# VH-VL binders against b7kms5, part 121

Target 1, 80 residues: b7kms5
Amino acid sequence: DTFETVRNTIRIESEVDESLRQLCHEERITKETWLEAAYLYLCEKPEELAQVIQLAQERLSQRKAIADYKRAKTMQERFL

## First folded at step 8 (VH-VL)

Design ba39 (framework fv_miptenalimab)
Fold by ESMFold2-Fast, scan of step 8:
Structure ba39 (fold): chain C 80 residues (1-80), chain A 128 residues (1-128), chain B 107 residues (1-107)
Amino acid sequence: as target 1 above (80 residues)
Amino acid sequence: QVTLVESGGGVVQPGRSLRLSCAFSGFSLSTSGVGVGWIRQAPGKGLEWVALIYWDDDKRYNPALKSRFTISRDNSKNTLYLQMNSLRAEDTAVYFCAHRGYKFSLGPGTWSNYFDYWGQGTTVTVSS
Amino acid sequence: DIQMTQSPSFLSASVGDRVSITCRASQGISSYLAWYQQKPGKAPKLLIYAASTLQSGVPDRFSGSGSGTDFTLTISSLQPEDFATYYCQQLNSYPLTFGQGTKLEIK
């Protein structure tokens, strides 16, 4: 408890969440500490960080397209 | 201008099948957000929703009819279908097809949905 | 299923009268309610959607109000062409359901 922390809420793809949950449970770590470690590790690996950023940009574009599609469908239905 | 025209109705014996068609123009069921459905009305009775199909082929049914009725479409012909199986006397009705519209408002956002254009209906009579 | 109940089921009125028809939902439907007019032998015609929004081309003597479970359709000054059956419909959840109808007859 020597570190100042902030609380974040994030939404990720369910398949990714399930995989990460299994990893954290088996290795006895938390999602918070995994996220911190992953980011810190990538900051020491510039070429790998660039690849991760590219993947993130691709996933963000895909999620926006899916969200736009679902929004149109939900607005039309409103009675599910 | 939106138009919908139903066809395929007639007199059928109990237990038989019948397929209704709805030819539409003025919109495309390939267009994002568009839906088309079937509503029926028994003689002297009120309106009963049957089924609805969306642009992405998502289908919704009245649970009382889902086991016997199937909604489908042919986008190349701008035509909607209702396949009715195991017909019963209580299926006797005028069957309407209708365009399902919607509007969205941004902010503390509201959206609304409604059946704005209707065909004139086709009559199905299931004889005793 | 959401049950829609209209009152009255029958209404007799004269040209020039102000009339109101009520529709009640068995559970909250916010403003996802439409009103339709049907004349004998014809398809229904959309009058009002989102409980209170007039469809284009519908005379402004028609108005809708309400939210949640209680809704009202009002005709401020009845005209000869308004004698018809009126239906409310909830579009909040599946299955979509209609009221039983209100038949408006000339007195």
Scores: ipSAE 0.000, ipTM 0.615, lowest interface PAE 20.1, mean pLDDT 85

Design ba4 (framework fv_miptenalimab)
Fold by ESMFold2-Fast, scan of step 8:
Order: structure tokens, then sequence, then C-alpha cells
Structure ba4 (fold): chain C 80 residues (1-80), chain A 128 residues (1-128), chain B 107 residues (1-107)
């Protein structure tokens, strides 16, 4: 075809995935094309890109904290 | 400020049931990593862990009590419960609820937990 | 179940003394051990967690040491407010278990 593509496997939060699926269904686009469009759009908007990066950093920090708490619970169970 | 306040204790005859409540503030059980538990102490005796519930509704019980006791929560009311069935004289004790804290401070993958805030307890007396 | 045994069960001491209470686990618990202080009619108070980490607000005369199966709580210079019952607890595996307690009384 006219485009070379790569397959990526990504894991996102269930609520975000459900919301994104609904958006894609209503607008008749795919998650792949939405990701491409969002990234390309933000690359042309430096201030908006910076805000998105800030949100991503915050979300990553929160997910790490949640993973640590889940790990603490699981670690206790592994010594049973 | 974290506070926990137990209620629902009293005098009850053997074989009956009682439900204890623990009203808490300063944290939410819906917050990831949060857990709360029940610890009891018979008159003049030491501490005995009863049950624990985590933010994800995962429950752990003292095996000696699991068949008779049920831990539950109501996040909308910031309240923890302990349903005690088929009560025996040996269940006579002060029942404390306590917040369980967690820290990662001793290296990669190392964790620690502890009961950092306790209520004042509610007394359950099982007697004829 | 992991049994926690404290020694001694009863300790008499004077203000200014250095006292130590030991706690032994029936199997290895790494450093997943906490120490609590309980005064008559009151709820327990966390003193030390992770075997040796002092809880915020606890006086530095309290210290903990040990790992694996043998643990010690030390009070370097006993104060009047320290006369209480002390409990160790393992948080390594379920069911969570406490030692039987050590009652520290004025000599």
Amino acid sequence: as target 1 above (80 residues)
Amino acid sequence: QVTLVESGGGVVQPGRSLRLSCAFSGFSLSTSGVGVGWIRQAPGKGLEWVAHIYWDDDKRYNPALKSRFTISRDNSKNTLYLQMNSLRAEDTAVYFCAHRGYKFSLGPGTWSSYFDYWGQGTTVTVSS
Amino acid sequence: DIQMTQSPSFLSASVGDRVSITCRASQGISSYLAWYQQKPGKAPKLLIYAASTLQSGVPDRFSGSGSGTDFTLTISSLQPEDFATYYCQQLNSYPLTFGQGTKLEIK
C-alpha cells in the first residue's frame, strides 16, 4: 500500500479505552488513525504538546504508585 | 488528621450475632494502596489480628475466625464493618479498627506495612 | 502460622535504664516486623516498622534491630512514660501474628 506500518501493542486504562472506543465508533475512525492524528496535531502546537507531556508524566507517576501498592499487597501474600 | 472510631459493641449471649462499625476520616478506602483491619484484645491478653480489607475489596481473615466473621465496607459512608456470627465466650474482647500504611524505602521491590492509626476500640462481651 | 515469641514477658526496670525486648519468629520474616506500645486502656501506638525504621514522632531513644527470625527493641534511657506493654508483629504472611507482649514495669 501507500503506507508502511508497524504493529504496536500498548496497554491503557480500561476507562480510557472504553471512552476512546466510543469516540472512534461515533466518528467512524480507528484507534490507530486517531493516535497518528493526535500526535501529528500536537507536534504543530508546542504549548499544547507541553501540557500533554505534563499530563502523561503525572499519569505515569500515579500508575507507578498504584503498582507499588499492589506489589506491596502481593509481596505479603507470596510469603504465605 | 486520620481518625477511626469503633461502635456497635455491647453484651451479647453466646450463639448470637453482632455487627461492629468503624467510622473513619482523613483517608478513603477507594484510594489505591489503602487498607483497614480489625484487631482484637481479650481482657488481660495480647493482640489478635481478625481481618483486613483492601481498597480493591480484597479480604483476608484469621483462619480461626473466617467461618464466623465477615469484613465489609461502605465507601460512601467512610465506614468499615465486622459482622460476627455464632459468638462464643472466647470472642469477648476490645475490638480495634486500624489503618494499614505502606512504604517502599529499603531498596528496589522492598516494601513495609504497619498499622499506624488505631481507633480507641469497642468492647464486646459474650456472656449469659 | 508464624508464631511470634517475646522475651521477657515481664520486665522490671528503673528510669534511666537501658532495656531490650526480644522477639523471635518461628520462621524467616525478613524485616517485615513492627513494634507497638500500649498503655492501659489505650489503643496500641506504632513505634517501629520494617524492623528498624522509627515512626515519625517517636522519641529517638527507641530503636529496633534484627532481621530474619531474631529482633530486638531497645530503649536507650527509660523515661517514666515508657512503662507500658510492648508488642511485636510480623507482617510477612497471613495470618498476621503478634507476640504475646512484654510488660515493662517500674522496679
Scores: ipSAE 0.000, ipTM 0.650, lowest interface PAE 13.4, mean pLDDT 86

Design ba40 (framework fv_miptenalimab)
Fold by ESMFold2-Fast, scan of step 8:
Structure ba40 (fold): chain C 80 residues (1-80), chain A 128 residues (1-128), chain B 107 residues (1-107)
Amino acid sequence: as target 1 above (80 residues)
Amino acid sequence: QVTLVESGGGVVQPGRSLRLSCAFSGFSLSTSGVGVGWIRQAPGKGLEWVALIYWDDDKRYNPALKSRFTISRDNSKNTLYLQMNSLRAEDTAVYFCAHRGYTFSLGPGTWSKYFDYWGQGTTVTVSS
Amino acid sequence: DIQMTQSPSFLSASVGDRVSITCRASQGISSYLAWYQQKPGKAPKLLIYAASTLQSGVPDRFSGSGSGTDFTLTISSLQPEDFATYYCQQLNSYPLTFGQGTKLEIK
């Protein structure tokens, strides 16, 4: 009998995906099991979890800044 | 200090079987990422990879040899084995046992793999 | 299978010379390439991994370069102990494959 699972599709940065893919290949694990284990481990480490959340917030801010820049550039080209 | 010492070589007739052993120290095959394997070299020829076994019991073989050769280990004895069946004259070679190391860094090309420690080899001669 | 071809197969040189050995992969292997030195009657010794990273304890006259399909091992000033056979190996995919070897001999 297997665990009940949920199918999930996510988009991540290509360089992060490459690094994670190499880790999974070398350690003979899957992205799914790495993600589950990493999250569960961090849930037992409140201080480390807080640092990961801060990094996630920073990455979200950077993605928003890049998206805002691209939108601004498109608008500028339209009015040139 | 990492050491690997091969044994079990000798002269055997075609069609017979032989088992090689590799006693290792300085590392554990239970450690995540660790691999150990066999590389052979026929007299006056180059290097040919035979088989590799990883910490999680994942086994990889040279496809030309997979049907006749089996890699295994005994972690309690820190020993690696190569079972060679249906031996042919072409299997005459020095058989080396080697530790497969790896390192990582961040970014593309992150993982590096290599054979960093080798035994002295054991000679297998297949002749009538 | 990825085929590894070394050039030249034989190289004659003198102490103090700069020598280069090339290794070509039949398909892209990124930087998953190692170089080994083998002296008669001895096991191979790792010199370089990840195409260009020098193994601890290896003299800095040895260097590696390249990525993808074309790789070079260079010895900047040949010493007497460097006369040996050199092998490249790809560790990108299975089966693992070695070049045919380059025998570096005294002129």
Scores: ipSAE 0.000, ipTM 0.638, lowest interface PAE 13.9, mean pLDDT 87

Design ba41 (framework fv_miptenalimab)
Fold by ESMFold2-Fast, scan of step 8:
Structure ba41 (fold): chain C 80 residues (1-80), chain A 128 residues (1-128), chain B 107 residues (1-107)
Amino acid sequence: as target 1 above (80 residues)
Amino acid sequence: QVTLVESGGGVVQPGRSLRLSCAFSGFSLSTSGVGVGWIRQAPGKGLEWVALIYWDDDKRYNPALKSRFTISRDNSKNTLYLQMNSLRAEDTAVYFCAHRTYKFSLGPGTWSSYFDYWGQGTTVTVSS
Amino acid sequence: DIQMTQSPSFLSASVGDRVSITCRASQGISSYLAWYQQKPGKAPKLLIYAASTLQSGVPDRFSGSGSGTDFTLTISSLQPEDFATYYCQQLNSYPLTFGQGTKLEIK
């Protein structure tokens, strides 16, 4: 009746978090259960899963680019 | 097309101040990853970096010059400035304004940065 | 500060020669090195960045190599317009520093 769970800490963009927080409040669900349900649903929808992965890859690339700009400004060897 | 044009050079006595200007076009200093700086060259000598300002207003200086020189910008006029105080004979040089670009590789944490467009320079002579 | 030392300080060569100039950093700079060409009375022109990447519009007879502390700029077949002063620059650490320059002269 109960599931084994693991604690994960994730960092997401504040605007996305704000929107998701409001959705969870209005629908009376938790971020944890929304994440689980979203992943399980997409696993049954391969073409939709592929689109989500593409979006994730684009967002990761954008974050990396911003981090690289900031590292370049410091000109620190450790950030090369 | 990116262009940079320096002005404000001339002959000035030791201990005085001078402000150089660099009018630029073809880019915005508000664009992420853009920097603009000053590089100088004394007669018959090599290149020496003076100062650099980034798109987010972060400023970097040659430590030897930081106490006497200030870099600033006016985005509404597409102009970069170098305020030079307490000038010395060794400040005699051609002062170049240059655009700095960033590029990223596909690998983790790798980047490159370089000065790709330069103005023609303005000459400062510090002499009594 | 990172010191950049170029060798030789001047080089005499003939059109058609293969020439190389070297640049040595006093500490590791990975591949954060650029090469510039300067002709008398003119501003420097970017040739190579990231130690080995050719800038758009630069002839392919120019090439760069090296990483860490030792770097080389090579011109595979020297042309009349290549007689100029060449500078390396490290962009790894502040203050940004240049080599002393290598003057390439007609033999």
Scores: ipSAE 0.000, ipTM 0.634, lowest interface PAE 16.5, mean pLDDT 86

Design ba42 (framework fv_miptenalimab)
Fold by ESMFold2-Fast, scan of step 8:
Structure ba42 (fold): chain C 80 residues (1-80), chain A 128 residues (1-128), chain B 107 residues (1-107)
Amino acid sequence: as target 1 above (80 residues)
Amino acid sequence: QVTLVESGGGVVQPGRSLRLSCAFSGFSLSTSGVGVGWIRQAPGKGLEWVALIYWDDDKRYNPALKSRFTISRDNSKNTLYLQMNSLRAEDTAVYFCAHRSYKFSLGPGTWSSYFDYWGQGTTVTVSS
Amino acid sequence: DIQMTQSPSFLSASVGDRVSITCRASQGISSYLAWYQQKPGKAPKLLIYAASTLQSGVPDRFSGSGSGTDFTLTISSLQPEDFATYYCQQLNSYPLTFGQGTKLEIK
């Protein structure tokens, strides 16, 4: 038996985090075990995994756009 | 060895109901990751997906058929069912049951689901 | 729904020929595509899954390629037993959909 784990740092949106925290509290599980279970479950249903990947790509694009905007605003403030 | 055998087809009048059965062996529908589904083929036409049931009893339907067709299973008998209600002439087809597998790995082009074992089909004819 | 369109719908060829059948998806499906062979009066047989992975027991003359929206099934040297109807299927999203089929006949 091995319980070897790796530490990962992730940043998720506040609304998603609040919802997930509530679910984990009510079901007495952790975010780590939910993530493991969700990934393993979806790997056995590639049709659903494909849809999740598309949603993830859309969310990543949105986050990149926001990050780009914040960087541009910061640079503009340096020049007046 | 995986085998699937359909039965229950026949000639039926429009508006009536019919239940198809698929007896399978060589796998268990309680095994994680396993699915089994129904695919039909009208005379001289192509393949049309009808429904799929997963090991966890999650069910997916062709939206055009969801209101009239119900997929179910009996794990103790290793049997899959398709309950067809309010049958129409357009439901005339050979109905196949098929085992659904999947492969997943870290690299692209190596993961997907697919129907790897098929029964020989049972014929449903809806006519007056 | 994702529409799958095969080209050509009908193909005549001779034994020994190299044959290619194409399949186009109405939207991106990555590599979530399978190819099936169906002989008259028989059930379909899986040839390829994940767009390019050959199913065990299928002859090496069969190959698949493509990703996204454009896919190709190739038979490098056609044999008599290869005359059949071929179908592509997307397994990217529900409802699962098949192409209309390509009928391969002897010239």
Scores: ipSAE 0.016, ipTM 0.751, lowest interface PAE 6.8, mean pLDDT 88

Design ba43 (framework fv_miptenalimab)
Fold by ESMFold2-Fast, scan of step 8:
Structure ba43 (fold): chain C 80 residues (1-80), chain A 128 residues (1-128), chain B 107 residues (1-107)
Amino acid sequence: as target 1 above (80 residues)
Amino acid sequence: QVTLVESGGGVVQPGRSLRLSCAFSGFSLSTSGVGVGWIRQAPGKGLEWVALIYWDDDKRYNPALKSRFTISRDNSKNTLYLQMNSLRAEDTAVYFCAHRPYKFSLGPGTWSSYFDYWGQGTTVTVSS
Amino acid sequence: DIQMTQSPSFLSASVGDRVSITCRASQGISSYLAWYQQKPGKAPKLLIYAASTLQSGVPDRFSGSGSGTDFTLTISSLQPEDFATYYCQQLNSYPLTFGQGTKLEIK
């Protein structure tokens, strides 16, 4: 009957966080319940879930590319 | 336990309209997560997805067919419909309706979609 | 659209043989793949979903493997009732698409 919960720490882009925070405030829900509802809803429509996963993979690739660029730039500045 | 039976097929002239029906039992299209789709097969050819409707009335179409075909349902009659307009010779096929289940589990395949039970099909022939 | 290509299109085999049919997606579909069997004049029957999960009631001589773009359906020991046409389907993206089919015939 009662939910067991786990505590997680996540880091997301500032613009995304601001937008999500505004949505949660306007709709009177929390980030944790929105995340739970979003995942459960998408599990009912796996084809839509697959599209979300593809977007997540693209965003992860972008973050890796940015991290690689920053690392390379730092190394170059050390040699100059 | 789950059964689907298509009807409404026949011979029709190009440019005309036809409505197919799929009478189902053993599940409710009001059940959260459940969907029902239409898949067609031209003579001697492979399978082609036509449309899908979800429990919440969300509809998805093959983009090649969206302008001419409409999927709908009547939950009180446990019946799914496919309205086909501006029919072409290329629409000649056997039309199947198929059940798309939702079953939550924590194991493998929890997020997967598939068509588990299919009707026997109804034949549509578009000829002059 | 994601194109699904099956290989071979035609397969001739004998009862007792081990056969494999492959399915290739034009882009990554993770494990959002199903396999269907269709006998002449009948509707397709679900064999496998999520690339490797066997549907209830399907004989364990059928198995599926693969992820991403390359998938395989294997029948470990062909039975007479297995001669049919087999289709793969991706359910990763709309429109949902099927492979062209593989017809498995008696040698």
Scores: ipSAE 0.171, ipTM 0.794, lowest interface PAE 4.9, mean pLDDT 89

Design ba44 (framework fv_miptenalimab)
Fold by ESMFold2-Fast, scan of step 8:
Structure ba44 (fold): chain C 80 residues (1-80), chain A 128 residues (1-128), chain B 107 residues (1-107)
Amino acid sequence: as target 1 above (80 residues)
Amino acid sequence: QVTLVESGGGVVQPGRSLRLSCAFSGFSLSTSGVGVGWIRQAPGKGLEWVALIYWDDDKRYNPALKSRFTISRDNSKNTLYLQMNSLRAEDTAVYFCAHRGYEFSLGPGTWSSYFDYWGQGTTVTVSS
Amino acid sequence: DIQMTQSPSFLSASVGDRVSITCRASQGISSYLAWYQQKPGKAPKLLIYAASTLQSGVPDRFSGSGSGTDFTLTISSLQPEDFATYYCQQLNSYPLTFGQGTKLEIK
């Protein structure tokens, strides 16, 4: 039996990546299998999944705010 | 068919302890994704969530009740328990046992839980 | 804790009427909302989950809508068996909380 997989390129925050890398090293698992297991586990606990989604929305909002600020600053400097 | 039957209720004096039982059939609490909880209802009042236990023995409590109430199970008997300690007049209620269902999808969709099958309830009266 | 507030607390209606009950969450709960029906002396019965998904076996005159903080349960044409108390519940955060209930009475 074989699993069909897809290649994903993701960008996560450096501190989060460092922590996850350490966890995977200590537990002898990969980032890929941890991500799959975490998602599947949370799908069976929608109450917990809801909290994770809220955190994800907050983090995305934070990243958008930073990107918007940088874009606005560049626009201002270009048209000065 | 899923059935849940509560027992163990009765009249108890304040400060005493009481253990409620919920005998269930039609599902196993060892099955991935399954949960069972306790919900109570004081006379003439609304519903109040008490506690929930998941297939992996993860337990969640109403913070107002956590110090006095303990949820547990015996998988060999298909039975759920609620241990109630230091009972107060405010604990007077019908106690329902309910199966916690969920919608699971590996794609975009409904990821929500709900209480789909309920027992008829057992009455606990705390009085002097 | 997330507070769930139902409106109205009491509703009088006649068979054949279209009625709506609203439920408001004190903070965003996405679509993690269920509706229950309870008749006197009986256990609650699940009607709707995920705000708008009808439970199997529930008549299609029942429908749910909304997301975030504002939700509505609608009964398109009241039947005699629909006179009961209705509760909403959020399943977004612990502790799980219910609305205070809406008692639907015959006019």
Scores: ipSAE 0.363, ipTM 0.835, lowest interface PAE 2.7, mean pLDDT 90

Design ba45 (framework fv_miptenalimab)
Fold by ESMFold2-Fast, scan of step 8:
Structure ba45 (fold): chain C 80 residues (1-80), chain A 128 residues (1-128), chain B 107 residues (1-107)
Amino acid sequence: as target 1 above (80 residues)
Amino acid sequence: QVTLVESGGGVVQPGRSLRLSCAFSGFSLSTSGVGVGWIRQAPGKGLEWVALIYWDDDKRYNPALKSRFTISRDNSKNTLYLQMNSLRAEDTAVYFCAHRGYVFSLGPGTWSSYFDYWGQGTTVTVSS
Amino acid sequence: DIQMTQSPSFLSASVGDRVSITCRASQGISSYLAWYQQKPGKAPKLLIYAASTLQSGVPDRFSGSGSGTDFTLTISSLQPEDFATYYCQQLNSYPLTFGQGTKLEIK
């Protein structure tokens, strides 16, 4: 290979995946190359990278809140 | 600042009914995952869980007390209630209301609950 | 119902001592265990949850350990304000149950 690569398995929101899949199909690129290009671009734009990190932190917080709600409800129905 | 203040305790005769109230502030019982409940303690004895109510109005009771006690709430007043019927001498205790907290504990997927804020309690004495 | 048994029920110790209180569940409760401190005439105060996580504001001389059925609360260097009754509680299943309590008294 021209580039040394690693296999990486990630799980993302279904809606985001669907949107990204459509974009990749329309632009004739792969999810792998889009992810690499996006990260490299942001590394050259510190202010934009900071904004993306902030959004990522917000999304992570939202996911934790949803997971915690579901877990609490399950525990409540079975044990609490 | 989270506070819980119990009221409604007193001296009652066996067989009578009594309703306790717990006025709380600093949290909402409409917030997902939140619960609030009652724990009692007889004089010189240990702690005994009575009942718990959750944000979605689900209710859980100590099976020994379920037939005589009912937990309810009024979200518009931020108040928790405990309706106690057919009171017996063994119901004599200090009744605490407490906020049931929860959090992701140590480790992936670990969920944990606890009673983190407590009122000072209201005393119920059942005597003839 | 899950029965929680504390040992000892009564403990006499001196300031500066390391003391340990144990709590045993009649069946497995994973790490769904909390420890509370109660002083005479006061409401219980949460010390530890999830068996080993220290509640904010609680001194680091308090620690909890264990999982499954056997749990320990340790005070590394007993202070005058630590003389109180300690309770464990399982929050794994209904009904929620507490240990009978361990009264820690000054020697």
Scores: ipSAE 0.000, ipTM 0.617, lowest interface PAE 20.1, mean pLDDT 86

Design ba46 (framework fv_miptenalimab)
Fold by ESMFold2-Fast, scan of step 8:
Order: sequence, then structure tokens, then C-alpha cells
Structure ba46 (fold): chain C 80 residues (1-80), chain A 128 residues (1-128), chain B 107 residues (1-107)
Amino acid sequence: as target 1 above (80 residues)
Amino acid sequence: QVTLVESGGGVVQPGRSLRLSCAFSGFSLSTSGVGVGWIRQAPGKGLEWVALIYWDDDKRYNPALKSRFTISRDNSKNTLYLQMNSLRAEDTAVYFCAHRGYKFTLGPGTWSSYFDYWGQGTTVTVSS
Amino acid sequence: DIQMTQSPSFLSASVGDRVSITCRASQGISSYLAWYQQKPGKAPKLLIYAASTLQSGVPDRFSGSGSGTDFTLTISSLQPEDFATYYCQQLNSYPLTFGQGTKLEIK
């Protein structure tokens, strides 16, 4: 008779994780509850949610660019 | 029932200040997710957003007006204010206050914000 | 700032007509768009939010569609009380911006 939960595995940037881990430690909360609270809060401010989505899209583009660059370099080194 | 009533408008000379009030009922600005804003309309022109204040005291302004206008509230009186300084002829308009609503579900559905309840407006005329 | 452009600025129509008003955003706003109706001397009234969701109490002859940059408000069978000025608004980013308005007049 508690919240029904699902388990997710996510990968985030090390710098972001370090900052978030420190925040959670100082405030005595968990990453799970912070994520839930942040999402719920943003759902009450759709204007802010829209901006967060734009930031997420930009960060995703940056990660794809980095991954593409690394793949290209690996192919270059392998085949010269 | 949600109601908003603006007051404080009038004729004022350029360079002067004026404070508008919006008395509301049927909701509280301390309720999570609630916001109230000011929207103005110059004679014969369209709508222009002025400012918005959220339940958590987060304030957002039209950048063109931010240096001269200040939004504030008195939760004990269920009243919203707009302090207007250094008034110009271009500030002549009807000023509406409006409840900023949103719809959200924890499941399949839609969510978005909107201005659902509006006051009747108060007229500000800036002239010599 | 996101600029909202409505077309047409003026529209003449008769009772029973199907009319459409378009709204274009200068950049993508997903579905963060609302439509308002304003009658002379009155405050605006919310018709549609999230581009296509009808506000409670609004007649089902009103509908909204679109996403991204192009949006349409449609009135399927115009009634006498529908002659008014209509505004779109984006709520995607600050400053919140409105279209210039479309005045719907009796033909």
C-alpha cells in the first residue's frame, strides 16, 4: 500500500551526477525523489517544461556529435 | 467561482507612477501550480503580456517593461499589484489581470498553461 | 522573442459558414499555444489550450489543430455570437507573446 514503482537505469554526464549527488547529500534526499519532484514541479509550469525540453534536445545533440566524432576517430585509427 | 477585479486606473501625466490592484477570489496564490498575470491592450490594438507571478513567488516580466514595472502580491488580502513607474504615452491601455491555469495528469493526457479567468480590466491613460 | 503572426487580420463571413484562422510562430513552440476570443469592451475568453484541447464550456464547433510553427483555429458552423476578435498566444518561452488578432465580421 505504498507507491508502485519501476526500476530504470539511466546514464548522465559525470559533472551533472557529481553536482546532483552533492545536492542530494546536503538536503538528505535521493536522486529518485529529486527526479520525481523536479518533473512534477515542471508539469505545473509548462512554460518552464518547454524550456527544459529544449535544453534536453540540445544536450542530446551534443552527445550525438561527440559519439559520432569518437566513432569516426576509431574508424580512422583502425584503418588509417 | 473564480473572479478577478482590477482597479487603480485613471489619467496620469507622463513620467508619473501608478499602482494597479487586482482583487481575486475563488483561488489562492499560495496553492501549488497557481499564477496570476497582467496583460494589457492599447486602444484598437492587440494583447501584450506584461508580467506573471507564480505561487512560489517566481516573477516573470516582459523584458521591454521590466525596468519600469514591478509585480507583487499580498496573500493575506488575495490581491495582486502592478507598480508602474516612469509612465509613457505608449503605456496607455486597458490592463487586465488573469488567472494562469494549467492542466496536468499523472497518466495519458495533455498538459499546458493558459489564462482562463480574466478581470474586466482597468483603463490607464497617460497624457498631458 | 517569438513572433506570432495571424492570418487573415480581417475576415468577413456569414452565419453557418466554416471559417479558419491561422497562426504562425517564428520558431517552434510544440503545442504550447492557446486561442482566445474577445468581444468589444470585454475581456478575452479562453477557447483552446495545448493547441487542440477545448476549454470546458466552449462549444464543440470550435477546434484547434497544429504543432510546431503552424496552427489553425476552426469554427465549423459560425453562429451570431462568434463575431469577435480572435488571438493566439504562445506559452513556450518568455516573453509570452500574442498574435496581432483576427477580427471576424458579419458579411
Scores: ipSAE 0.284, ipTM 0.817, lowest interface PAE 3.4, mean pLDDT 90

Design ba47 (framework fv_miptenalimab)
Fold by ESMFold2-Fast, scan of step 8:
Structure ba47 (fold): chain C 80 residues (1-80), chain A 128 residues (1-128), chain B 107 residues (1-107)
Amino acid sequence: as target 1 above (80 residues)
Amino acid sequence: QVTLVESGGGVVQPGRSLRLSCAFSGFSLSTSGVGVGWIRQAPGKGLEWVALIYWDDDKRYNPALKSRFTISRDNSKNTLYLQMNSLRAEDTAVYFCAHRGYKFELGPGTWSSYFDYWGQGTTVTVSS
Amino acid sequence: DIQMTQSPSFLSASVGDRVSITCRASQGISSYLAWYQQKPGKAPKLLIYAASTLQSGVPDRFSGSGSGTDFTLTISSLQPEDFATYYCQQLNSYPLTFGQGTKLEIK
């Protein structure tokens, strides 16, 4: 056995998934191998890993803000 | 042990070019994860990052210097270079080369990069 | 560019004193911060990386703390050999930037 693998289920934005799917198709790689290669590459460049983490934090904050807005709007609609 | 030794500094007129060298030992720039950079310090002033080159030949520059400075390497000679063009009086400084290390551990832990070994510096004076 | 501001720019202290130098980033840099010591006429020496990790061979009287934008370098009991200028550096994003330095003089 060359590699032991783990199955992960993740949810990503549809626009991001479509873009990544196209890249993988054009370059003849899989999303699994792209994820592994991208993470391993970044681990050897902490400066760039740090920037990716900041982008991830920003995206997480954006998702939370959208969720908060939707909850607030639902509450407003319920009581108006 | 890791050692870095800069050379090539001197007095030069504005508008001229100069190439600095950094001979290093104790590590290889072909080793995955290794980087080497240039940091300068004007007389009586603080530190300013100039450029960094990684094992995969990826190069990063201070944007203020990118148009005039080029970092390169010769792995067979364990030597780093900084080509400086169109020199200005404000380029007067001691130029250090430094090994860029990093630490990454799986799980909760410390990860970061840093400049852990430095050469003694070579002085560049740009004067009219 | 991320600007690093150190405070104070200059301080005088006595041997045995506890001294702290602060460093503030203009943007969040998580823990991607290093501290260096530079003695007159010498190259900088790495003291701390990842904001709080002590470099091998550095005396344990040196410590670092903080994350995000506010960082502190502390020397718990100042020794004569600690006369130097101290610099913080962010390694979160390009260009890599240093603080302006803190010059420490022993009375």
Scores: ipSAE 0.211, ipTM 0.791, lowest interface PAE 4.2, mean pLDDT 89

